# VH-VL binders against Coenzyme F420H(2) oxidase (fprA): the designs that were tried, part 35

Target 1, 148 residues: Coenzyme F420H(2) oxidase (fprA), of Methanobrevibacter arboriphilus (b1a7s3r263to410)
Amino acid sequence: VTIVYDTMHYSTQKMAHEIAEGIMAEGYDVEMFFLHEDERSEIVKSILDSKAIAIGAPTINDEPYPSIGDLMYYLKGLRFERTGIKRKAVTFGSMGGKGGTPASLGKDLGEYGFDVVDTCEVYYVPDEEENKACFKLGQKLVEEAKKI
Below, E stands for the ipSAE of ESMFold2; O stands for the ipSAE of ESMFold2 at other seeds; V2 stands for 0.75 times the mean of E and O plus 0.25 times the DockQ between their complexes.

## First folded at step 22 (VH-VL; framework fv_ponezumab)

Design y6 (from w3 with heavy chain Y32W; at its last look DockQ between E and O 0.94; V2 from the best seeds 0.00; counts 0 for: pae E 2.6 > 2)
Fold by ESMFold2 at other seeds, look of step 22:
Structure y6 (fold): chain C 148 residues (1-148), chain A 119 residues (1-119), chain B 112 residues (1-112)
Amino acid sequence: as target 1 above (148 residues)
Amino acid sequence: QVQLVQSGAEVKKPGASVKVSCKASGYTFTHWYIHWVRQAPGQGLEWMGRINPSSGSTKYAPRLQDRVTMTRDTSTSTVYMELSSLRSEDTAVYYCARIYYWGSGFDYWGQGTTVTVSS
Amino acid sequence: DVVMTQSPLSLPVTLGQPASISCKSSQSLVYSYGKTYLNWFQQRPGQSPRRLIYEVSNLDSGVPDRFSGSGSGTDFTLKISRVEAEDVGVYYCMQGTHRPYTFGQGTRLEIK
């Protein structure tokens, strides 16, 4: 399972960590990538080798952070529907206002050939219940991926 | 609770290699990048590179990239730094360190491993 | 590489008096969307470095509030409002905006 995220604040990073904990609790390995630190080619290779992905980004002034948009454009060009595998996906993110980034990312991934299982969005910093929801999101992603 | 415990001191001859370990505990090993920083006697600090423990991917300081290799073992929560073709100027204390958030410096450091390179 | 220049390199201070350390970078440390990754570390004699301040002015946990950081762009300052005996050591600034990460040369603080 591949988790890719961007964050301006710790919130989205914390969500990625909780999702990873949920995946690992189900006995699966996670490769986690931070867009500002890791190389794009390694991220894409990990996605291509995975049956399940989680993609997260914060909202900047009620818009998606630009780095995640670049990745999404690249994924569009890969035509995942042609692989014969309906990869599972979740999206997540934090917001300071209107939000909607996880839903928008999910819609795009669906058009790119992914089966988007769920989304998760929090306001500012996830509280304890929202952390638990992210953990369960990771578990759900694995359960859906097992059906492949 | 977070702890980074490094392997013991090493004495090496020029031309040899050294491999220093850094065992992490008190947190989920794969969530946080581990960096290596060294300090020659009486000198300042030099960043050597980092490893992403979840994927094993690495980035190295350009000055050292031909001689340094970082690896990790997720089953033991341990990272390794190997420096080859050792020279006297590689004599230093080598630290592993963890970053809480990209760019914000190292919030936890290992105790340091002294590597001495002498004939 | 981004050069980080500290001054002074040696800082003898009388107990109870303030201390100030300057750190200047050869390039702006402002990252995308305004974040500035300038950090300060303390290394006490015989110990590993310890982070004091991250992102210019945020005090790390367990660091006394007599420490403060300020600055912007390329010019940064660490201040100690009232030096205590435990503050003896070497202080480093570090930039995390550019790769490779680079440190200042260090400022040795001693009690006179």
Scores: ipSAE 0.561, ipTM 0.844, lowest interface PAE 2.1, mean pLDDT 87
Fold by ESMFold2, look of step 22:
Structure y6 (fold): chain C 148 residues (1-148), chain A 119 residues (1-119), chain B 112 residues (1-112)
Amino acid sequence: as target 1 above (148 residues)
Amino acid sequence: QVQLVQSGAEVKKPGASVKVSCKASGYTFTHWYIHWVRQAPGQGLEWMGRINPSSGSTKYAPRLQDRVTMTRDTSTSTVYMELSSLRSEDTAVYYCARIYYWGSGFDYWGQGTTVTVSS
Amino acid sequence: DVVMTQSPLSLPVTLGQPASISCKSSQSLVYSYGKTYLNWFQQRPGQSPRRLIYEVSNLDSGVPDRFSGSGSGTDFTLKISRVEAEDVGVYYCMQGTHRPYTFGQGTRLEIK
């Protein structure tokens, strides 16, 4: 399973970690990528080799963080519907206002050929219950991916 | 509690290689990038590179790129740094360090491994 | 590579008095959305470095509040409001905005 995220501070990173813990609790490996550190070519290769992905970004003025937008544009061009696999996806993020980035990313991923299973969005920093929700989101992602 | 425990001191001849280990505990190994930084005697700090433990992906400082290799073993939560074609200038203390958040420096450091290169 | 220049390189300080260390970068450390990745480390004699401050002014956990950081762009300062004996060591600034990461030369703080 491939997790890709961007963040302005560590809220979305914490969510990515909790999702990863949920996936690993089910016995599956996770490759995690941070958009400002890792190379896009490696990220895309990991996504192509995965049955399931998690994509996260914070919301800024009700818009996705710009770096995640570049990745999404690239994924659009890859025609995932042609790969013969209906990959599972979740989206996640933190917000300081209206939010909506996970839902927007989910809609885009659906158009790109992914089966978007669920989303997770928190206000500012995830609390204990929200951390548990992210953990369960990881477990759900694996459960859905096993159905492929 | 977070700990990074490194392998012991090494004495090497010029032209040899050295492989230093860094074992992580107290946190989920694959969530955090591990970096290597060295410090020659009486000198400042030099960043050598980093590894993404979840994927094994690496990036190295350009001046060392042709001589440094970093690997990891997720089953033992251990990162390795190997430096080849050793020179006397490579005599230094080698540290592994964990980064909390990209760009914000290293929140935990190993105890350091002294590598001495002498004829 | 981004050059980080510290001054002074040697800083003798009277116990209980303030100390100030300057760090200048050869290019802006401002990254996307105004984030500035300038960090400060302390290395006590015989020990590994320890992070004191991240992202210019954020005090790391367990660091006494007599330490503070400030600055912007290319000019940064670490301050100790009242130097204690345990503060002896070498202080490094580090930039995390550009690759490779680079450190200042270090400032050796000693009690007079």
Scores: ipSAE 0.488, ipTM 0.818, lowest interface PAE 2.6, mean pLDDT 86
ESMFold2 (binder alone), look of step 22: mean pLDDT 91; pTM 0.902

